# VH-VL binders against Coenzyme F420 hydrogenase subunit delta (frhD), part 19

Target 1, 183 residues: Coenzyme F420 hydrogenase subunit delta (frhD), of Methanocaldococcus jannaschii (q60339)
Amino acid sequence: MNETMKAEIESQDDELFDLTPSYLKKEIMVLACGNILFADDGFSVHVIEKLNKILTDKEKQKIALVDAGAGAPQQVLTLIDENSKTKKIIVVDVIDWGIKPGEIKIIEKDELPNPKYHRLDSHDWPLAPLLREVAEKYNIEVKVVGCQAKYISEPDVYIGLSEEVEKAVDKAVEIILRELRGD
Below, E stands for the ipSAE of ESMFold2; O stands for the ipSAE of OpenDDE; V2 stands for 0.75 times the mean of E and O plus 0.25 times the DockQ between their complexes.

## First folded at step 14 (VH-VL; framework fv_ifabotuzumab)

Design j2 (from h2 with heavy chain T28R; at its last look DockQ between E and O 0.62; V2 from the best seeds 0.57)
Fold by OpenDDE, look of step 14:
Structure j2 (fold): chain C 183 residues (1-183), chain A 121 residues (1-121), chain B 107 residues (1-107)
Amino acid sequence: as target 1 above (183 residues)
Amino acid sequence: QVQLVQSGAEVKKPGASVKVSCKASGYRFTYYYMHWVRQAPGQGLEWMGDINPRSGGTNYDEKFQGRVTMTRDTSISTAYMELSRLRSDDTAVYYCARGYYRLWSGYMDVWGQGTTVTVSS
Amino acid sequence: DIQMTQSPSFLSASVGDRVTITCRASQGISSYLAWYQQKPEKAPKRLIYAASSLQSGVPSRFSGSGSGTEFTLTISSLQPEDFATYYCQQWNDYPYTFGQGTKLEIK
């Protein structure tokens, strides 16, 4: 068996066992956090849906839009490893920061809280320390685009954004697009 | 309405264990961290630790490491704090408090009414 | 651990007075500071979070300011119901830590 055939088999085997999610094969990940079932907690879902309509196919080759939805955003972040191609993560979420409803706040990696965890299972961590960890460990740029919620209906189910947060969707999209396009 | 209701007062001997309960209502129990804070008579507030009710993962202050165990029963939206090898200086009011969710845990916006634990010979 | 130091530990004031309480952190905690009010035999009540964000339902006479290592709680015009003990708390790093408290008493 010639060296070329061996290399082809090895490459095929590597592809067959590549369990890396497709969204980690792209340079940029926009991670939407929240639940559409709970009013303004669905903010990020609307943002990512609008981004999906605006971004070109070419842009989408390097940008992954990830809706964590009912899943845990932590699960996405814990899958990041040395084989990931992700260089930038933009987290989209609602926040309670005591600012005006619908107001957008950008939180940089160094501005995130940094509690030290002794637990080995990072799946149990809040997003902030996990974001810091992946940023530092893998040299990933991290930003959080947060919108002040007016109303989160939890535990009651309510689908729909408050007027203030709904208007903030376009602003968040604009901010994120600038980040994505390097403007 | 969001509410945390704790178990009643406890009197224990040195060396014994105490387990305090905190029943949550008015919100999804697994969405928010639960903190435990104690206050000795005439003293300030002291953070003991927190628990992620979803996973059961805990963070303890090293001061209590090896003596404190935080657990939860999601089926009844109840958090528990057990403190073992009790000493006289463990005499305090113990509070459960709801934390934030998702991004961080540190808000402590709703508190239980407190549980008085007295350790005496 | 991050040490939180409040000043003063005791404060006497009259109704209508402007009162300021300071909290210093041993290291930078950004804006991850909360203020609590505690009345005798009651659980603490959150007043301020994120250094300056007023809790819903808290009177506007309460305000918080600061970032990094220096923080202040201000009561612009003291009311009778404001006499209590106040605590700052950082939530930047584990373990979370409280200041030693400031007891505000009537003069």
Scores: ipSAE 0.568, ipTM 0.842, lowest interface PAE 1.3, mean pLDDT 92
Fold by ESMFold2, look of step 14:
Structure j2 (fold): chain C 183 residues (1-183), chain A 121 residues (1-121), chain B 107 residues (1-107)
Amino acid sequence: as target 1 above (183 residues)
Amino acid sequence: QVQLVQSGAEVKKPGASVKVSCKASGYRFTYYYMHWVRQAPGQGLEWMGDINPRSGGTNYDEKFQGRVTMTRDTSISTAYMELSRLRSDDTAVYYCARGYYRLWSGYMDVWGQGTTVTVSS
Amino acid sequence: DIQMTQSPSFLSASVGDRVTITCRASQGISSYLAWYQQKPEKAPKRLIYAASSLQSGVPSRFSGSGSGTEFTLTISSLQPEDFATYYCQQWNDYPYTFGQGTKLEIK
């Protein structure tokens, strides 16, 4: 993050005396999951980097681009409540669905796992059932944009996407822009 | 190479408890859910629950709620399943199995060798 | 709980036969289904995940199909090593559940 973006965030927090994360104050969230240090696991970060360059300042007033990393995406969702402004969540991640590397699968709310147990400790659930539970509870639209990974290097550090997954970044950006702009 | 190695066979009396260990190697232990599945003699597979090793949070089948405790020690990449108040119909082979990462946990790609637990009468 | 019902429970077949095993879910599970093979005194081995995706290293004679509530595992030309018990398993929702198994025996 550059110093200008950091300063803007800090100034907003000081003026509000409100510790609510800024991403919950916007109507649309694009949630990137994964770690750029582990080859194709960085797919979603590349997607939101391109979206950040393409979205207008006006669009960014309504759209939060959130990099949750590999280990924190459940925590982002657990902070949503009835007072949050969130109306739509787009999750971007790699998947293992046994399709060709670089192929994109779109998963809608009704295709996500629907957990029957209503445990209060929902940060222990996998991301997909948690996403569905949160979305149904607060009437949030959801979409998962999943890319079949070729190679995830974890625990070894390898920065860079496979050629197939790199080409999928532009396709994912196009799909997401259509969703954000209603095309 | 991804591998799950379980503790050895146990013989128990009704009313006792058993604790089975499952040591993981060849992958980042905290990145993947760990499942426990059992199989009574001549019977099918029965899912008991899972644990998120990162948080330590668990999900149990209602059938075992109150009798099962799943834990882990991340420093030695080991998951544990403890079943209390044993009865004869708990006689089974108990498996640990690795789930998937992040979006879902459910299909189990690597299984331990199994631990036979025998509850006399 | 989502109940998984396999058919048939037992099947006798000859080497070279085409074999079909069916699994029905008590409610919709989309494509959140896996198939496992288990040989005597061994842990289960995953064959198919996401209803139709073949696990790496599994022979191409195995295939899976279906979505929603009805699923099929097919072995196109049975080999001697394929005589085993087969289980379907849903991973749509907790608790995860298995079918009762299909024992495939040599005829």
Scores: ipSAE 0.543, ipTM 0.793, lowest interface PAE 1.7, mean pLDDT 87
ESMFold2 (binder alone), look of step 14: mean pLDDT 93; pTM 0.955

Design j3 (from h2 with heavy chain M108F V110Y; at its last look DockQ between E and O 0.48; V2 from the best seeds 0.62)
Fold by OpenDDE, look of step 14:
Structure j3 (fold): chain C 183 residues (1-183), chain A 121 residues (1-121), chain B 107 residues (1-107)
Amino acid sequence: as target 1 above (183 residues)
Amino acid sequence: QVQLVQSGAEVKKPGASVKVSCKASGYTFTYYYMHWVRQAPGQGLEWMGDINPRSGGTNYDEKFQGRVTMTRDTSISTAYMELSRLRSDDTAVYYCARGYYRLWSGYFDYWGQGTTVTVSS
Amino acid sequence: DIQMTQSPSFLSASVGDRVTITCRASQGISSYLAWYQQKPEKAPKRLIYAASSLQSGVPSRFSGSGSGTEFTLTISSLQPEDFATYYCQQWNDYPYTFGQGTKLEIK
């Protein structure tokens, strides 16, 4: 078996055992957080859906759109390791910051709270400290695009955004596109 | 309506343990961190720790490390705080308080009515 | 730990007065500060969060300001129901910490 064949087999074997999620093989990740079942908590889902329609196929080769849904975004972030290609993470979420409903707040990594967690299981952490850790450990740029919610229906199921937050979807999309395209 | 209802007053001897309960209603229990804050008579508020009701993960103030245990029963939306090796200076009103969710757990929006724990010989 | 220092510890004022309470953090906490009101034998009530955000249902005479290490709670015109103890609380770092409190009494 010639050296070329051995290299091909080794490369195929490496690909076969590569358990890295596809969204971590891209340079940029837009991570949508929230639950569409709870009114404005579904804000991020609408943002990602619009981004998915706007971004070109070429752009999508570098950009992963991830809907964490009702699942803990922590599960996505904890999979990031030294083999990940991710260099930038944009988190999209609703926030309660006491600003006007539909108003967008951008939070940089250094502006995130920084509680020190002693537990080893990062799945237990809020997103803010986990984002900081991932950013620092792997040199990933982190930005949070937050929209002030008007109404979150939890625990009652309500599908649909408030008027204010619905209008904010386009604003968030514009902000994120500028960030993605380097404008 | 969000409500946090705590267990009744406790009287304990030094060296004993006390377990306070906090029953949550009006929201999804596992979506919000639960915090515990105490207040000695005539004194200020003191943060003790928090728990993620979903995973059971906890964070304690180092002052209480080794003596405090925070747990939850998701089936009945109830959080528990147990404090062991009680001392006289543990005499206080103990509060459960709901924190934020997802991004951070910081500010507290809803509070239990408090549980008075008296430690006396 | 982040130490939160309130001033003054005690304040006497009259109805209609403008009242200001200060909270200083031993290190920068950005805007991750909340203010609580506590009446005797009652649980604390949140007034302000994120340094300047007014809690829904709280009268507009209450306001919060500041960032970094210095914060203020202001009551523009004191009402009879406002006599209570007030606490600031940082939620930037573990452990979360409170100021020692400011007792606002009737003059």
Scores: ipSAE 0.779, ipTM 0.894, lowest interface PAE 0.8, mean pLDDT 93
Fold by ESMFold2, look of step 14:
Structure j3 (fold): chain C 183 residues (1-183), chain A 121 residues (1-121), chain B 107 residues (1-107)
Amino acid sequence: as target 1 above (183 residues)
Amino acid sequence: QVQLVQSGAEVKKPGASVKVSCKASGYTFTYYYMHWVRQAPGQGLEWMGDINPRSGGTNYDEKFQGRVTMTRDTSISTAYMELSRLRSDDTAVYYCARGYYRLWSGYFDYWGQGTTVTVSS
Amino acid sequence: DIQMTQSPSFLSASVGDRVTITCRASQGISSYLAWYQQKPEKAPKRLIYAASSLQSGVPSRFSGSGSGTEFTLTISSLQPEDFATYYCQQWNDYPYTFGQGTKLEIK
């Protein structure tokens, strides 16, 4: 778990025997994937940091901003069950699609791989098919906001986004705000 | 530069097992799925399964059900594929291949050199 | 499992020719398709991913197109080093599957 998820577990929504993570008590999840230490891989962290400053306290009652950071974002999704309040998930990540650096690709639930036809029993899939499976099982709306990375410095540490991806942060924030606010 | 270096050729009897290694360098081992693909003599490519090296979780093709085990040792950046109860039709070149780690993993940008496994009595 | 069918299975062509290889999926795979080149006794090499995205270092004479169920690899002007076997591969659903291959030989 990252610091944001730990903080939400300890939030005011906790009950004595209710160990449900606080982000699952909100109807909307914005899930940031990536590592801020590796150049453009930090794109999503910058996006949720901006959203955190822009969203009102009232909006944050319904919207969880979840930074999966160095952890496995699959673990965030596997905790969803029939008791979770989640109705919509927006995933923010960099992609490798061979399009122009900084270009944003939007992927809807029906465009994600559909694992229902697999005979495999493992739930340690890449994030996209897992997202589709969880969303279909619990009738959750899904949107992926993916930005084509220019430079990922892994394994070397380099803090900072390329110019193209930095400019994409504002574009992604605007897209997500329209989705959250219904504009 | 990314490299995947596999263990050497092996000759096995039917009923034995084989364990092939794939040592990764030039990238963070736990950031990418590792896949195993085999190719029988004169035949096409056949995906066997993959492993998430961060968690150790695996996905196997049904046709290897109960015979394949994929593991890794993150301290030496090495993935392993073990195939048991070998048959003559398991004679093939076995490749490791790297896939993307987050949204998708299924396109393989770097491949090992291959390990020839011969199953003969 | 998603079946991938390549056409043709075998192709004989001359240096300078334009070559087209098709790959058909048994169900929709969006753009989740890659193309590989394999020379004898060598590991496959990725040419194309995401149906049309050219791998860095691959000559621009290679191109990919298509979505859904029908995909095409094109070599615009065949060179001697292009004689190899070509595979398409879907990565939409587990298990990942390859086409049977297209062997491209010199006339």
Scores: ipSAE 0.559, ipTM 0.802, lowest interface PAE 1.8, mean pLDDT 87
ESMFold2 (binder alone), look of step 14: mean pLDDT 91; pTM 0.934

Design j4 (from h2 with heavy chain R54Y; at its last look DockQ between E and O 0.59; V2 from the best seeds 0.00; counts 0 for: pae E 3.0 > 2)
Fold by ESMFold2, look of step 14:
Formats: structure tokens, C-alpha cells, sequence
Structure j4 (fold): chain C 183 residues (1-183), chain A 121 residues (1-121), chain B 107 residues (1-107)
């Protein structure tokens, strides 16, 4: 086995064992949180579905649209490490701030809760402080695009957004596009 | 209707352990953090810790680390708090309380009825 | 840990009075503050979250204000059922912490 073949085999072996999720190989992540089965909890899924139709193939090379559902957003964030290409995370979710249903609130990294690390036997944190901790550790820009929900049907299944939240989908898409395109 | 129902009152001796249960109904158990808060007689509220029922991950106040264990059984939508090496100043009402889900789990919207734990010789 | 200090610790007032309770955080907590009402032998009940957002079903005579380190709970016209103990709670950083409580008693 000669030197050039040896180098090819070593390079191939490195790629074969690279288990990095594809969304961590892109510089921008749009992270959708929520469950489309529970009325307004599906807001973020509708937002990323529209973004998927609007973004060009070139833009999608830099931008990962990630549907983490209601149960997996912490897992998405915990896989970020120093080898990830992530530079910006835009989180899309419903919120409860007691503002009008369908109203959008933008939350910056410095506005997220910053809990002290007090865990004895686990490092699981609630999503917001986890987002801030990961972003600060790896110098990642963060914005949360939050929509005040009117109705979350959980635990009952109801597919469909309230009128107010449905109208907010287009507004959220516009805000996110300006952020992604540097406007 | 969202409801948290706790186990009944306990009388314990110093050095023993107590395990309080909190049964949840009317919502998706794994979506919401469960907090444990205690209140000594005539005193204020004291946060002890919480658990993410989805992962089982916990956060404890340092004053209880080494003595408290919070667990859950998702098959019966039940959270547990166990406090060991009990002292007389652990006499309190122990509450479970549901946090709000995902991004904003830190305030408590639904509380259990409380479980009185009395520690006396 | 973030210390939450309520003032006053005790308050005596009459039905119809305007009552103000303050809560101060030892460091900035943005708007991550909730207010609870507790009656004897009962679990706490949330009144206000996100500093100023009124819980559904809570009478409009209750209001909250403030951000950063200083927060206020106001009862605009005290009713007989409002005599209770009130707690603020920050949920900005672990460990989550409560104020020491304000007991509101009948004058």
C-alpha cells in the first residue's frame, strides 16, 4: 500500500465516522419548537414550511431549517460543540407573555434567563437558559421569534392555527428573512 | 382539567427518609417541568429543585444537594421527591408545582395540594 | 443566588384601600418575575407572571409593574378575599427564589 493510497484511505475513514448532524454543518439554524398537533403550538412548523418554499437552494446551503418538535429542542442544542459551524440560531416558538394573541416578541440572547449551574447529577436545563448557555459558550448569535399563542389544544389533537396566530406566520417569516438576508 | 394530586401526610424520625409523590393529569406530563417547593410552619416558600419529566434531568438548590432526589415515572405521569437524612427543620409542607413548558419553565401555574412532613423525635 | 426582598413584611389595611407591595432583586432579572397569593392551609395561586401579565381569572384590581430589579404588585381597591400572604418569585436564574412574603391583614 503506497503513500498516496494510504492518505486516501485515512481521509475516507474520517468521513465515514463523521456522525455530525447535517444541521451543525451550516452557519445558520432556524430552530422550530412545538407540536403541529396542538393548535397554535404548530406555529413554528408553519413558519419553517414557508421559509422552505421561499429560501433559494444557495441560501439553504448556509441555513438549516430544523423541526425539533416539542420534545427534541434540547437535544438539538446539546449536540453543538466547538466543531460545529453554527454562528447564528433563530428560535421560532409560541410564547406566553400575556400580550395580544398573534403578537410577536423578539427576545435577544441577553434577555434569556441565565441560570447558575447547580445540577448535581444531570446537565439538562430548561430550553431558554440552555440556549443562552450554548450560545455564550460557542459565541453564537441568538434571536427568539416568539408569537403569543391564543389556543394550545394539548392534550387534545387539533391541527390548525387560530386566526391571529395564522396571520403572525407571515410576519414572523418576514422578520426572519430580514435577519437571514442581512436587511 | 390540569391537576396535581400529592401523597398523604408523613411523620418521620430524624435520620429517616421521605418520598412524596405527585400525580399529574389533564396535560402532557413530559411537556412541563415539575418543581418542588417547601414551606416550613409559619415561614415562606423555598424552592428545592425541579425535574424535566421528558429526560429525567434535575436541578437542585445547593442546600439540598446530597439529600434530595427527584425522579419521575412517565408511564403513570407521576413525579417523586425523596429527602434523606431528615432533620427537625425539614418539617414543612412540600408542594409539587408545574412550570410552563419549553422556553419558559420557571414560573409555576398549577400546584399540588401539599404534603405535610413532620420530623420529630 | 438572587435574593428577593419584599416590602413591607406585614401590612394592615381596610377594604377599599389601595395596596402596594414591592419586591427587589439583588441583581437584574429582566421581567422574569411572578407574584403568588397564598391563603392559610392552601397552596399558592399565581396572580401575575412576566412582571405585569395578569393570570386568566384574576380580578383586574390586581396589577404588576417593574423590570430589572424593582417590581410592584398593586391592588387598586382591596376586597375581603384579598387578605392573604403575597410572594414574589424570580425565575431568571437557578436556584429560583421567592421573596420572604408580605402578609396582608385586616385593619
Amino acid sequence: as target 1 above (183 residues)
Amino acid sequence: QVQLVQSGAEVKKPGASVKVSCKASGYTFTYYYMHWVRQAPGQGLEWMGDINPYSGGTNYDEKFQGRVTMTRDTSISTAYMELSRLRSDDTAVYYCARGYYRLWSGYMDVWGQGTTVTVSS
Amino acid sequence: DIQMTQSPSFLSASVGDRVTITCRASQGISSYLAWYQQKPEKAPKRLIYAASSLQSGVPSRFSGSGSGTEFTLTISSLQPEDFATYYCQQWNDYPYTFGQGTKLEIK
Scores: ipSAE 0.426, ipTM 0.768, lowest interface PAE 3.0, mean pLDDT 86
Fold by OpenDDE, look of step 14:
Structure j4 (fold): chain C 183 residues (1-183), chain A 121 residues (1-121), chain B 107 residues (1-107)
Amino acid sequence: as target 1 above (183 residues)
Amino acid sequence: QVQLVQSGAEVKKPGASVKVSCKASGYTFTYYYMHWVRQAPGQGLEWMGDINPYSGGTNYDEKFQGRVTMTRDTSISTAYMELSRLRSDDTAVYYCARGYYRLWSGYMDVWGQGTTVTVSS
Amino acid sequence: DIQMTQSPSFLSASVGDRVTITCRASQGISSYLAWYQQKPEKAPKRLIYAASSLQSGVPSRFSGSGSGTEFTLTISSLQPEDFATYYCQQWNDYPYTFGQGTKLEIK
């Protein structure tokens, strides 16, 4: 059974009152985090926009591109449960890791911080610990593709990427495509 | 300029409560986590907890569970830390500190000036 | 909880000296470590984050290294303004924890 057929079958099994978000009915989720209003914080939005143009319709049957903005990534992850079809999550975000602007850093699940106490409301956690928790709890492959920001304009509104980060968009897209296509 | 300004010194009796404020300026208050760290006289730094000012979600050290309450007023960009059932060993300087955003909160890059809380009979 | 152990607790040095402070974590914390400087009656100041990333505005004589469980803060040539107490802090796991501190004094 090919991935397209699997996706079609899964979509046909949807009940009339199924409240599961459509992006949790696909095997892979690319989760963009950030705010385009704050310069390089918009990096992830540009990445998923480019991916959206590159990916085929067939690929999009199993891949969800989600723009979670700056404040909604936790809400997306907290909706994941045993009924979700998500098997892989690729998070795209800007980071401040003290590396060169535009440099890409890949963070694997085991490199993410560990949540050590349990809360009923996991949305209180930072994204990274929550990602690790979701990965382990539901056996989801998790990877973070982070780009070092040069400039985040917050609290001032500035739409546009720095030259270094803009150039890094193509690199990130390439990395993610390899990940999505199994190259 | 990013700045955190805390409330003034407090003197309390054992069993009382204290509420320290931390007013943020120079950045979007709801965009960054806020940490609270205390330091007893002549002692090291002790992490108490953090709050996401956007959601109001908190993470406390278990040592303070049931006794500490972290809140915020987004309308005035102010974080609050309330500690109840005070005892003498709660005497310390209490700091608010701005954390990072979204992925993790561990980057405490800007600190308030500290608030001295003295607990004595 | 993750315990952070600094060594030494006290260090006496002279201006111009190379100084090294070590921080050991009770378990692996990847690179989720920060170093802070605190002067008397002042709030802490962040020097290093992500184990080796220098805070903007901090002199280049400061450097951080390490990963996993062993970390080091180095001051290549001690300046008069560097005499202070230094703390490491992990942010890999809740609760976040600090080392006990290293007081750097003038010899």
Scores: ipSAE 0.734, ipTM 0.881, lowest interface PAE 0.9, mean pLDDT 92
ESMFold2 (binder alone), look of step 14: mean pLDDT 93; pTM 0.956

Design j5 (from h2 with heavy chain G57S; at its last look DockQ between E and O 0.59; V2 from the best seeds 0.00; counts 0 for: pae E 3.2 > 2)
Fold by ESMFold2, look of step 14:
Structure j5 (fold): chain C 183 residues (1-183), chain A 121 residues (1-121), chain B 107 residues (1-107)
Amino acid sequence: as target 1 above (183 residues)
Amino acid sequence: QVQLVQSGAEVKKPGASVKVSCKASGYTFTYYYMHWVRQAPGQGLEWMGDINPRSGSTNYDEKFQGRVTMTRDTSISTAYMELSRLRSDDTAVYYCARGYYRLWSGYMDVWGQGTTVTVSS
Amino acid sequence: DIQMTQSPSFLSASVGDRVTITCRASQGISSYLAWYQQKPEKAPKRLIYAASSLQSGVPSRFSGSGSGTEFTLTISSLQPEDFATYYCQQWNDYPYTFGQGTKLEIK
């Protein structure tokens, strides 16, 4: 067996034993929540699409853009452990905060709910308390960038954001870039 | 328009059970937790528990644990609360109320009209 | 459980008055406090959530403030339709407890 084949076999063996998701090997996670098929529920996907075009390849070596809308965002968080490289999580989502549609509310780690008495199902636990618990356990910095939705079309498919929420995409991108670049 | 419509008033004897329904319309039923809150005559509001409509998972206040069962039927957008081994101090108006599903679950933006349950011997 | 204590339990005031109702939590609840208005034989109506965020359609004379353990609801100029019972509610941790209520009556 030549050296090239041996190296390929050893590389393949390393992959078989390392099941850590790639997003946990990066220092910063931008976690997008919601479904692009349901009007304003797609806000966060539009935000990470713009970030993906703006961030340099060097920045993407340490920043993971994670679209959890294809899976449950709780599952993304439950895979974090003491061996994960994650130092900061920015969650992007629509909210129901009772403010004007398209307005952005920023919620810090210490402002997240801190429930001690609940029954858990990791698939169905509300995201905010799970985020708080994971962040405190592993000393991770957190921001939630929430946009007040106007319209969520589920169960009807509607591609596109309301005018107010569409205008908020650029504002959210600017806020997140400042956070990612240490401004 | 978002609306929660509850079943009608009930009169029960001590030791019986009651099952209150709450039919949701005008929104995606599985996007919101359904909470149950009761209010005894002349008294304040008391949170009883909630249900995640997607999974059916529940959280109950410990004072009702073992007596309350919360369920739902997603095909008809309806939540249910059953309270067993009724006592006279379970006489109250019982409300359903929805709260946002994804980030948090605790505050309630839309309430049903209430169901009066009277427990008398 | 997180105990929520409102003060006062009963308040008599005149139209035009500035009214302040306080709510104290037995443990820190950050900003996860809502205020509800309830009229006789009606379901509660949310006025304020997250301590200070005014619900859409609620008159601007209502405001909320506070964080941690001490919170206030203020009505800057009382109107006839504001005579009701007011409840605070924490939604930081289950059980999602309510204060005992403040009944606001016309003097």
Scores: ipSAE 0.343, ipTM 0.727, lowest interface PAE 3.2, mean pLDDT 85
Fold by OpenDDE, look of step 14:
Order: structure tokens, then C-alpha cells, then sequence
Structure j5 (fold): chain C 183 residues (1-183), chain A 121 residues (1-121), chain B 107 residues (1-107)
């Protein structure tokens, strides 16, 4: 069965009682994290919007673009189970890593911190340990594409990116496209 | 300006409990973890635990398990640390410190001024 | 638990000196290390995070390096206000742990 056929099958309408989200029926998930209301914290939203314009319909059959900015990325990750078709997760977010504003940092799964949580409710976990757990439990490839923020306006509302981070959107898109297309 | 203001000094007897408060201002309280760190006189820093102010979920150092309780009141942006069954070796300055959230909680960028807790007979 | 070992525990230096403090982790912690400065009767102040990232507002004479299990804090030219106690801290695994501290005193 070729990839196209697989993608077509995966894109079929859910059964009436199938509660699996459609974005978990695709092989790859790009997960945008952050809040557009807080300046550079909206970085991922711009990245995913641009990706949505660039990716072909065929590519979108196997790639889910998920904007978790208004919700909790943890909620998306905690829905992953043995029935999910997701094999790869690319997280897009702003970071504070002390590098130059707009600079992109790639963080692999094994480079993520690994604190052990005793709480049963994983919705309360930071993303890093949750990503590690999901990756290991379900054999999912995980990568974080992080952009150094210049300004996060929280708690004040400001819609718009800094110049440095705005320019970094294209760089992040290129990086992610290479990752998605296997370049 | 981000600020953490802690409650005043406490003097307690062995076996008693102490509850220290930490009031946050200048940022969204529920968007950051709150850590508690103590320092005995002339000693180093010791991490006690953290709390997610959004959910109230906690992580404690095993050393304090069963004796420490971290809580919060989101309505007044205040975190609390209660330590029970106090001993003389619990005499220390206790700090609250803001931690990062979302990806990880390890950052401690803003600290309270500290609360001195003295345990003596 | 991850043990953090600082060296030296005590250091005497003069203004203008280059000072290096080392922190070793009992296991790999990637770059998830922070350095703090503490002056007497004051709360700790973060200087470095992510092993080498300088906190905003901290003088450029401070620098951090290292990854995995070996880390260093360097003060290129010691200033009078730099005499204090310094702590490293890992945030890779619970429980988070600090080094025992390095007291930097004036010679």
C-alpha cells in the first residue's frame, strides 16, 4: 500500500463512534504552542499559518497542523494512545534560552529535561516530560523548534511579533518543511 | 515589575507547624510554577518542591514527603508552604521562587525576600 | 537524586582576578544548569541559565560553559561587588538539586 493510499484511508470519515481526533489520524503532527495575545508568544501561530499556505493537499493528508495556542498543548498530547497514527511530532514554540532574539534552536527528544512526575494527571505536566513520555511509550519521533523571544508582553495584551521574531518565522518554516519532506 | 513578597518571620516549637505565604505580583500567577527553597543558617540552598498554581499539582522532594504541603490561592495570587512536625533542623530561611512553565519548570528567575523560621524549645 | 559538586568550596581572590568555579553533576543533565549569586542576608540572584545563557542585566564579565556533567562559571575580571557565594543548580530531574556553594572572598 503506497503512502497516498494510506493517507487517503487515514483521511476517511470517522466512524460514528470513533472519538479519535482527526489530527491523531495523520502520521505527522505540527503542534503550535503559545498565545498570540502576548507579542512573540504568538510566533508558532504565524509559523503554522504559513505552513498551511505552503503545504499541498497531498501533504496535508499525512500532516496535521494543530494550533494549541488558545488551549493547552498538554491536552493534545494526552489524547495520544495506541490507536493514534501519529509517528512524528514537531513542536513549535518560543523559548527563552538566552540566545539572540529570532534565533532558532532545535531540541531533540533526548535533549529534553526528564523530571519524573508522580501525579497521575499529565495535563498538569510541562511539555518536555510529557513529550518524552509520549515518544517513548508510543515510539513517536519528537522535535522542538524553538525561537528565542525578544519580547513577551504577558500579562499585557499585545498582538504582533518583534522584528527579529517575525523574520525568524520564515526560517522556522524552512526548517520544518525540510523535516516534513525528508530533505 | 515582577515581585514575590513573603510573610514575616516565624518562631515555632518542635512538633508544631508553620505556614509561609508568598504573594506574587506583576505577572499572571497561574502561568508560572512556584518553587520553594530553604537555607539553613550558614548552609547551602535546598530545593523542597514546586507547585503548578493553575492546577494545584505539586512535586515534593522525598525528604519532605508527608510533612510539606504546598498550596495556592489564585484569587489573590498567593502561594503557601506548610511544614509540619517541625524539628530544630528545620530552622532556616525559606524562599519562594518563580519558575518557568509550558516546556519545563526549572527556571528560577525571581525570588521572594525569604522568611526566617526558627524552631526552638 | 542528581548530586551537584562544586569546587572549590572556598576561594580567595583579588579585584581584577580571573575566577573559575566548577560544578559536576553525578549524571548527565544536558544544559539544564543555572548559576546563582547570593550575598549575605539576601535572596539568591540568577546569573546564568541553560549552562551558558547570561541573565539579562548581568555583567558580561560573567560567563557559563559546559554540558553533560561538567560546568564552569567564570568571572573574567573580578569586581568588588562580586564577592559572594555562588551556587549551581540542575533542573533536568526531580528533585532539583543545588551544589554546596562556593564562597568567594576578598584576598
Amino acid sequence: as target 1 above (183 residues)
Amino acid sequence: QVQLVQSGAEVKKPGASVKVSCKASGYTFTYYYMHWVRQAPGQGLEWMGDINPRSGSTNYDEKFQGRVTMTRDTSISTAYMELSRLRSDDTAVYYCARGYYRLWSGYMDVWGQGTTVTVSS
Amino acid sequence: DIQMTQSPSFLSASVGDRVTITCRASQGISSYLAWYQQKPEKAPKRLIYAASSLQSGVPSRFSGSGSGTEFTLTISSLQPEDFATYYCQQWNDYPYTFGQGTKLEIK
Scores: ipSAE 0.629, ipTM 0.859, lowest interface PAE 1.1, mean pLDDT 92
ESMFold2 (binder alone), look of step 14: mean pLDDT 93; pTM 0.956

